# Designs tried in a protein design chat: VH-VL binders against Mediator of RNA polymerase II transcription subunit 20 (mdt-20). Part 4

Target 1, 198 residues: Mediator of RNA polymerase II transcription subunit 20 (mdt-20), of Caenorhabditis briggsae (q61a42)
Amino acid sequence: MGVSWVFEAEQTAKSVERILEGIGAELMGQFQVDVIPYNPATPSTDYATNIVMHHSKCPQSTFSICPKTDFRVSPKAVCDRGFDLILGKLAGGLVIDNAGKIEINGNEYNIHSDWTVRVGTATQGTTVKGVVVEVEYDPTVIIVQCREMMAEFIKQVFNKYHETQPEIFKITEKPERYSTLDTMWQYLQIAAKLRKKT

## First folded at step 1 (VH-VL)

Design k1 (framework fv_azirkitug)
Fold by ESMFold2-Fast, scan of step 1:
Structure k1 (fold): chain C 198 residues (1-198), chain A 120 residues (1-120), chain B 107 residues (1-107)
Amino acid sequence: as target 1 above (198 residues)
Amino acid sequence: EVQLVESGGGLVQPGGSLKLSCAASGFTFSGSAMYWVRQASGKGLEWVARIRSKANSYATYYADAVKGRFTISRDDSKNMVYLQMNSLKTEDTAVYYCTRDYWGFYFDYWGQGTLVTVSS
Amino acid sequence: ETVVTQSPATLSLSPGERATLSCRASQSVSSYLHWFQQKPGQAPRLLIHDASNRATRVPARFSGSGSGTDFTLTISSLEPEDFATYFCQQYSNWPLTFGQGTKLEIK
């Protein structure tokens, strides 16, 4: 519901959590994100890879993105968890890519009422691929209204990660309404990078 | 751990100039916005100047009372923030504090202050 | 500019009593208000940020409440070290403005 900045941390989840606790963050509970590729069963001009995602803050929703070169041109949908996806899969001739699934599990913190920070460990099968952090500014869905505050927060708390600023923050000139799909796009890009990591 | 130390205060005549310095340690200085806040004897706090981090192009902001006379600057290589004060007036007499901005003008650490007295 | 007014100017109480300090803004500042404590000869110390959130290492007896134009700082049971001057500060409207302070003194 707020604007999020998602990035891969170089330190362990425990180290990030110590930083958060040091600044008075309150542990709120667990969180989870799933990033699951679905590939065409056979090569086709009509079908392409779809990335199916879930985020624990939206437990009733399934997000589907068919990644193209840009977020704006990528076909995307929000569906009821399970039902619409099952019907789409059966009709679309797609098959799950279990080997490419990324699962992020961790803890959610609240800082100063307006900030939610999620720190999770990303795994592919049994292999740990990295640590992912989501910083969410809850009061607004307008990027231009919070972009400066978020950049200062990231620099102050996570100094070296200011260069990981999401593309949507860099190119948004006009006030546009942020959506959960913009958060899912960030997770999709990070998951793709983590899959290539060895 | 976090420490801010101001210096450069003193007695100066009206119309004179002073340059205040603030040395920061114990945190990542380059990522923080820095502020000067002053307090006249027995009075409340008054914001004077703000300088943002490099990520925000070192943008500067001034209180109307000092605009055109004071200049805030920083040197990230030395962990220093400065306040150049020109054309000083008697009403500029105050203890000047250096403070950092965590976010949302959240001033979590302050220096001890340096006294500036403008008197003939 | 948004004028911030604190009341009372001086509050005389004994240790163990409850203290209630008020801060009023001339126009709505939402929840964008901080509280600071200042002891004689010392720099201000952040107590409460964003109306109701205690800063690190601030005792549980301190609490903040309010939104819009009316804000309150409460100290549930005064300790000797709590006798100090308290300031509120808004950051909703430019320029940043502080209240004139409430001096909390021993009876």
Scores: ipSAE 0.000, ipTM 0.416, lowest interface PAE 15.9, mean pLDDT 82

Design k2 (framework fv_azirkitug)
Fold by ESMFold2-Fast, scan of step 1:
Structure k2 (fold): chain C 198 residues (1-198), chain A 122 residues (1-122), chain B 107 residues (1-107)
Amino acid sequence: as target 1 above (198 residues)
Amino acid sequence: EVQLVESGGGLVQPGGSLKLSCAASGFTFGDYAMYWVRQASGKGLEWVARIRSKAYGGTTYYADAVKGRFTISRDDSKNMVYLQMNSLKTEDTAVYYCTRGLYDFWSGFDYWGQGTLVTVSS
Amino acid sequence: ETVVTQSPATLSLSPGERATLSCRASQSIGSSLHWFQQKPGQAPRLLIHYASQSFSRVPARFSGSGSGTDFTLTISSLEPEDFATYFCHQSSSLPYTFGQGTKLEIK
């Protein structure tokens, strides 16, 4: 995967898709993201909440993040699909929080070969919690090579882009390579916000 | 295949007027911002004007050197972009290129026409 | 306005040699820097967009690098058709500006 900017849209999914169609985006198919909390069975100093994620672009992978104050200090792993079964067996102190699961389903668009835009509706059970957009620049995993270009894209399409800028784009140290875990962290942050919504 | 073809250039006296046209084909014209860029003989490139798609309000922007004298417009039904040039000055002498940009504010002008020469001389 | 300055003004090299062309911005423009090739009597041709991304059908010998204020266009092994004028262009802010050009000529 390339570099992604994931954010909650204030528009409906249909409105976002109209904007994309208006700028020549080509519908490629569907996509899905799952964000599943695993909580300690009892309060513990040995176990903490772990977030298990799947993204349809990486169908062979399960992502796991134990969220702390920021991305850098949060324990994280990329595992073969099926880690969610192993987590339940080997980490007996954690239990799946099905009620807190956020599922994002929607459409994936390609723009001028270099851009993939995913527009999905986030649900918790049967309740719609919001609209999530992922803008991915496919050609690079080097943030400084696409940061300004991505910012201009999002500014033109979405009015509040500066409120949605991922922390990884605000690097104070020399830029590191972007990874799929940086995309998953963005989804995790948004899902946590959506869970608290009404 | 993307094509842009300019026309309307020629010799004009200082203070005169000229209208340039650019015919586009091979892409969904109405979805793109369109631009005019000029180049004086043996000199560098100078951006002149931009017109956004109607989805973004069809807004226009001009370089300070031409503001108030030039007007960019488009006709999406004909796949045409125009540059109306009034009160022409000798320093407006240049080859004028029609270009398209990726998304409204972004140049990175991916395709250019062949250019049309405008000469302003007494 | 953001000004971009190219150096050198003229670069004289032989076929087979490596060419390195520089472009500096007066303020940080991130990666919003594009490179164009222009041959006499022809329209400019986009080579590299957004500092390092090759445009379609551009030969692999052309590459771009840099970010912020310092940018480089590299031609790994010059071919006769590469002798042309090269322009850089910033799209980070209005008005859009171009460098004055680097003329690459045969030695």
Scores: ipSAE 0.000, ipTM 0.449, lowest interface PAE 14.5, mean pLDDT 82

Design k3 (framework fv_azirkitug)
Fold by ESMFold2-Fast, scan of step 1:
Structure k3 (fold): chain C 198 residues (1-198), chain A 123 residues (1-123), chain B 107 residues (1-107)
Amino acid sequence: as target 1 above (198 residues)
Amino acid sequence: EVQLVESGGGLVQPGGSLKLSCAASGFTFSDHYMYWVRQASGKGLEWVARIRNKANSYTTYYADAVKGRFTISRDDSKNMVYLQMNSLKTEDTAVYYCARVGEYLFHDAFDIWGQGTLVTVSS
Amino acid sequence: ETVVTQSPATLSLSPGERATLSCRASQSVSSYLHWFQQKPGQAPRLLIHDASNRATRVPARFSGSGSGTDFTLTISSLEPEDFATYFCQQYDSWPYTFGQGTKLEIK
């Protein structure tokens, strides 16, 4: 994946999709993101809450993050999707939290070949929690080369949401390289906020 | 350094008004739900009011005991949350704490608290 | 809606002893329960989050256990600074609710 900017939209998925249609975006298909908490079954110093994630753009991968206050210090891993069964057996001390699971389902669009925009509705069980948008700049994984361009894209396309710029884009030490785990972290942060909606 | 600092407490007569302020520093204030929690002398903690963030349209919720009398508000440009207390009753006497929720993702803890400000409602 | 009840109201022990504090929820809160410590004249301090995880800079003698409706905070060997009031809090359902507290006092 390229560099992504993930944010919660204040309007409906249909409204966002009409904006994309209006600027000539091409519908490419559907996408899905899963955010699944796993909690310790019993007290343990060896086990902590883990968030397991999937993104349809990376269908062969499973992402695992043990979230702490920031991305850098959070234990995280990328595993082959085929190892989900094995991970479940190895994590015999963890129990899936189905009540806390967030699913984001929607459509993926391409704009001017270099941009992918994903618009999804987030649900927790049967409850709709909100609308999540991912803007991905496909050609690079170097933040400093595209963050200004991405900010301008979001401003021009949506006429708002500039204020939702991911913290990784604001880091003073300016990490040169972006990874898919940085995208997953953004989805995890959004899902955590959406979970609090009642 | 992450901290919350309350001010505005004091002595007021029944039926009076007070406005509490809470100054936040050291974190991205605008992302967090903010709470006011109170504690009467020798008693437990009770939630008073919460205000959500901009993504949730700054929606407010109040405990039944204070609904219609108290108003919670925030100013993200100043990193401030406020509690306007009207028609105060003797049973509102308590230390009022400002607290944030959600430092840990999916953990929703009251992880940062202010030092508290005492509100005494007495004649 | 979900009520959490702590017991006992007061626990009298000596330094070096093991303390066991109970918190019971009126309905299942899974593992969505936190423990706080409050010393006289101070704000509450997060001690244990999500039933069993020690918060940052909390001594190893503190541990939490339980799930569903029954939760326990254990202090393996009491230090003088541990004599304080302890509160549990659920966040499984809104509104988030606190227990009434257990006061741990020196014998």
Scores: ipSAE 0.000, ipTM 0.439, lowest interface PAE 11.5, mean pLDDT 82

Design k4 (framework fv_azirkitug)
Fold by ESMFold2-Fast, scan of step 1:
Structure k4 (fold): chain C 198 residues (1-198), chain A 123 residues (1-123), chain B 107 residues (1-107)
Amino acid sequence: as target 1 above (198 residues)
Amino acid sequence: EVQLVESGGGLVQPGGSLKLSCAASGFTFSGSAMYWVRQASGKGLEWVARIRSKANSYATYYADAVKGRFTISRDDSKNMVYLQMNSLKTEDTAVYYCTRHYFGEDYYGMDVWGQGTLVTVSS
Amino acid sequence: ETVVTQSPATLSLSPGERATLSCRASQSIGSSLHWFQQKPGQAPRLLIHYASQSFSRVPARFSGSGSGTDFTLTISSLEPEDFATYFCHQSYSLPWTFGQGTKLEIK
């Protein structure tokens, strides 16, 4: 679990991967992220939209976030894989939104042993919605230990995208520790944006 | 029961020094950032200083009004935070509160405060 | 420096009435705004953190809303113990700052 910077690339996945191969990145394998909305079946004060997510780096975990205006105030949980089965059994209140599902599939690269870069194509059903890149600094979960290194990495490798810095890196009084839920929040926000693309 | 207890306040002349202490109990002190906040009589709250946890190398930050004169420090083995105040001015007269920044793994805000210790700087 | 400004300075109401207290930030601070209650001679008490999240053991009549630059603390039906000074606080950027306070007093 490391600190991640997730952004949407305007280039094709192959173009991004060529940049990575050019700087000596090593292909490690495939990765997948899925982002699945569950909506209240009937308008209710008891139930709200929940976004259920999986990330291939955490194959035994299911992430659940009830999105509000900000990450900090959004109810969120990390559960053992299988929470989606339990949610399905409790689905008198919630219904899966298959039409709103975003699935990101692609390749994972390792750079200089400390960096993992994931490049995936986001689809909604059969429609390609965009390209998503995750840059992860593996050695730490403490933002202040890697903030400058990550910004410089993005600037050198992905200069076009240095202005896509996640809000957690901009705010001086953010939590000292980073968690996988902070990564999933970034994926959630990007997926929500991609769903609205025509 | 989470508690913070301040001590060390008193009457001091301008240019003098005081050292405030804050004793913490009921939580994992070493994992918390600690703050000093002051309040002059009938006035609002003013943030004074912060010291972060060991995970952030005990990094400190000071309000401009006290920078160069005040020093915040901590002793995790004793669950203590300190505020060394030098070159005191009449405008430093206030109740000084110790507060924490911790809630599990999340930033939760300043959720626990001591009752304060009064510092009076007067001739 | 990010400053937060509270209005009104004083609000005179009767028990049972609804109170609405405002806090405005000089720049967008997301949801990094917190509300405190302070009674004379006592330390501040956290009521609402991150704009809208109720702190433990805070009565349901207290609620917070807003994001960006405009924030509101609402007390749906005032109880006698609610007459106190209320402060907003931003933790978005250093130095952390507090509002001047709104004094809620009995009419």
Scores: ipSAE 0.000, ipTM 0.456, lowest interface PAE 14.4, mean pLDDT 82

Design k5 (framework fv_azirkitug)
Fold by ESMFold2-Fast, scan of step 1:
Structure k5 (fold): chain C 198 residues (1-198), chain A 122 residues (1-122), chain B 107 residues (1-107)
Amino acid sequence: as target 1 above (198 residues)
Amino acid sequence: EVQLVESGGGLVQPGGSLKLSCAASGFTFSDSAMYWVRQASGKGLEWVARIRSKANNYATYYADAVKGRFTISRDDSKNMVYLQMNSLKTEDTAVYYCTRQPWYGLTYFDYWGQGTLVTVSS
Amino acid sequence: ETVVTQSPATLSLSPGERATLSCRASQSVSRYLHWFQQKPGQAPRLLIHDASNRATRVPARFSGSGSGTDFTLTISSLEPEDFATYFCQQYHSYPLTFGQGTKLEIK
């Protein structure tokens, strides 16, 4: 996976897709992201809440983040998909919170070979919570090589959403490598916000 | 922005009862687990009780010192958490604080109320 | 139950000096230890959560470190408003337990 900028759109999924059609984006297929809380089963366990995530781009991987104040200090792991079975057997102190699950489903587009744009509708149970857009620049995992280009892309294609720049893009010290966990963190934060919408 | 306001404290005889209330504002109350923590004059803090969110079936848990005598409850429609205290003992004399746990079940207390004083004396 | 013990009970220091406060747990609490500040007549204020993470609006002079059984809160350069009682708390296991406190007093 490349470097991604994930944001909540104020428009319908269809409206966002019309913007993409207007710039010649090619429909590639469907995508899905799952954001699932796992809570301690008993007060006596040595566990805090973990957020387990799946992204259809990485079908063999399960992502786990124990959210703290920020990404850098949050315990996190990338595991094989079978991690879900291991959680039930070895980490019996955690129980799935199906009521808090956010599922994002939609379409994936390719633009000029280097850009992948995903537009999905987020649901919690049967309730529609919002529209989430992921813009991925595929050629690099080094933020300083693409942050200016990505900002310009968002500005030209998505107008005011240019101001939703992820925190990781605001770093000014030496270049950092981007990982899939940085994408998952963005989804986690958006899902948390959507979950609290009434 | 986040605010917790306790009320209901007062002077009561041993064996009596009191019901404490905590009014919450400035956050999505229904997503937070709520806690009561007490502090006797000049002493340290002591955890009393916890009630989880609706997503966790309002699960309650109590310190051994108060188990069977105190009941924690909540009303999400009013953004209120309560502590019903029965069979009060002199050792229950303390300032009672209402505190919240942030979202996702993380167990740290980021905001506290001002506290309400409970005095159990003959 | 997991007992947390703070030392020293009292620290007498002057503004501008460095303060180092210790907290020890009777068994491993992993990283699940928090620090609170309390001034007389006020509610506790969260300073550090999960051993080393500074809470929102807490000045950069406060830092936490440690894991397992040994934890430290450091104030790099004391300001007048920092003279207060500091408590550590573990959330590794129930019952949740607090240390007895370290009182920072002006010399």
Scores: ipSAE 0.000, ipTM 0.429, lowest interface PAE 20.3, mean pLDDT 83

Design k6 (framework fv_azirkitug)
Fold by ESMFold2-Fast, scan of step 1:
Structure k6 (fold): chain C 198 residues (1-198), chain A 123 residues (1-123), chain B 107 residues (1-107)
Amino acid sequence: as target 1 above (198 residues)
Amino acid sequence: EVQLVESGGGLVQPGGSLKLSCAASGFTFGDYAMYWVRQASGKGLEWVARIRSKAYGGTTYYADAVKGRFTISRDDSKNMVYLQMNSLKTEDTAVYYCARESFYWTGDYFDYWGQGTLVTVSS
Amino acid sequence: ETVVTQSPATLSLSPGERATLSCRASQSVSSYLHWFQQKPGQAPRLLIHDASNRATRVPARFSGSGSGTDFTLTISSLEPEDFATYFCQQRSNYPFTFGQGTKLEIK
């Protein structure tokens, strides 16, 4: 995976997809992101909420983040998908919060070979909560090499949303390499915001 | 409550050395990048040095004016950050502040500052 | 390096008035601009980070705006404790650079 910029769109998924078609985007298939809270079975000072995530681009991986003040200090893990991580959470006194699950489903597009754009509708149960867009620059995992190019892409394609630039993009000296966990953190923050919508 | 307390300032002759210390309390010190920022009398603020957390390799950064002369270091077991100042010049005279880099993901603004320690370089 | 310039150097106003302080960067810093307040004999205090986000325990009368090269700090109705020196700082490029400060003094 490359470097991703994930944001909530004000338009419908169809409206965003129409913009992408207008610039020659090629439909590649479907994508899905799951954001699944695991809460302590009883109120506890020893156990905290963990968010388990999946992204269809990484079908062999399960991501787990225990959200704290920021990404840096949030306990996080990447495991092979399935058995080990889920059993570990259950053994740790955590129970799945199915009512709080956010599922993002939609279409994936390729633009000018180097760009992947994912447009999905976020739902909680049967309730539509919003539209989420992921713009991924595939050639690099080094933010400094693509940050300005990605900002220009967002500005030129959508004529807005530049204010949604991810916090990780604001580091301008030689940064740590971008990882899929940085993408998952962006999805987690958006999902948390969408849960509060009525 | 977050507290940063500087010490080690004083009067030193040009070419001399001083070691500043900053004692941190009220937070998980090892998770934060730390800065030294200085201010000459009646003038603006000037960044001096930065040290990242151990999770980021303890990487250090220096302003051009002090590079090669100053060394920033930390001791997470004691909740301390240090600034070793060598080959001091009269233009290094300033109040030196210890500052914490924010706990947000960017980690690049100063959310807490100490009260400062005065360093005077004079003959 | 990115040079940050504040204007005016000194602003003389009365309590109750609106204060508008400007900060300009020599090249685009996007939204990566912070504002600090410093009272005589005290350490700087963070007011606004990333152009428009008010820091913890900072009164609602303080607000920041701007992007690119032009930024503004606004104090909607001055209180006596607001008379201080204000600094802006960019974090877009190393080295992080500060403006020269704007002294807000009572008229």
Scores: ipSAE 0.005, ipTM 0.420, lowest interface PAE 12.5, mean pLDDT 82

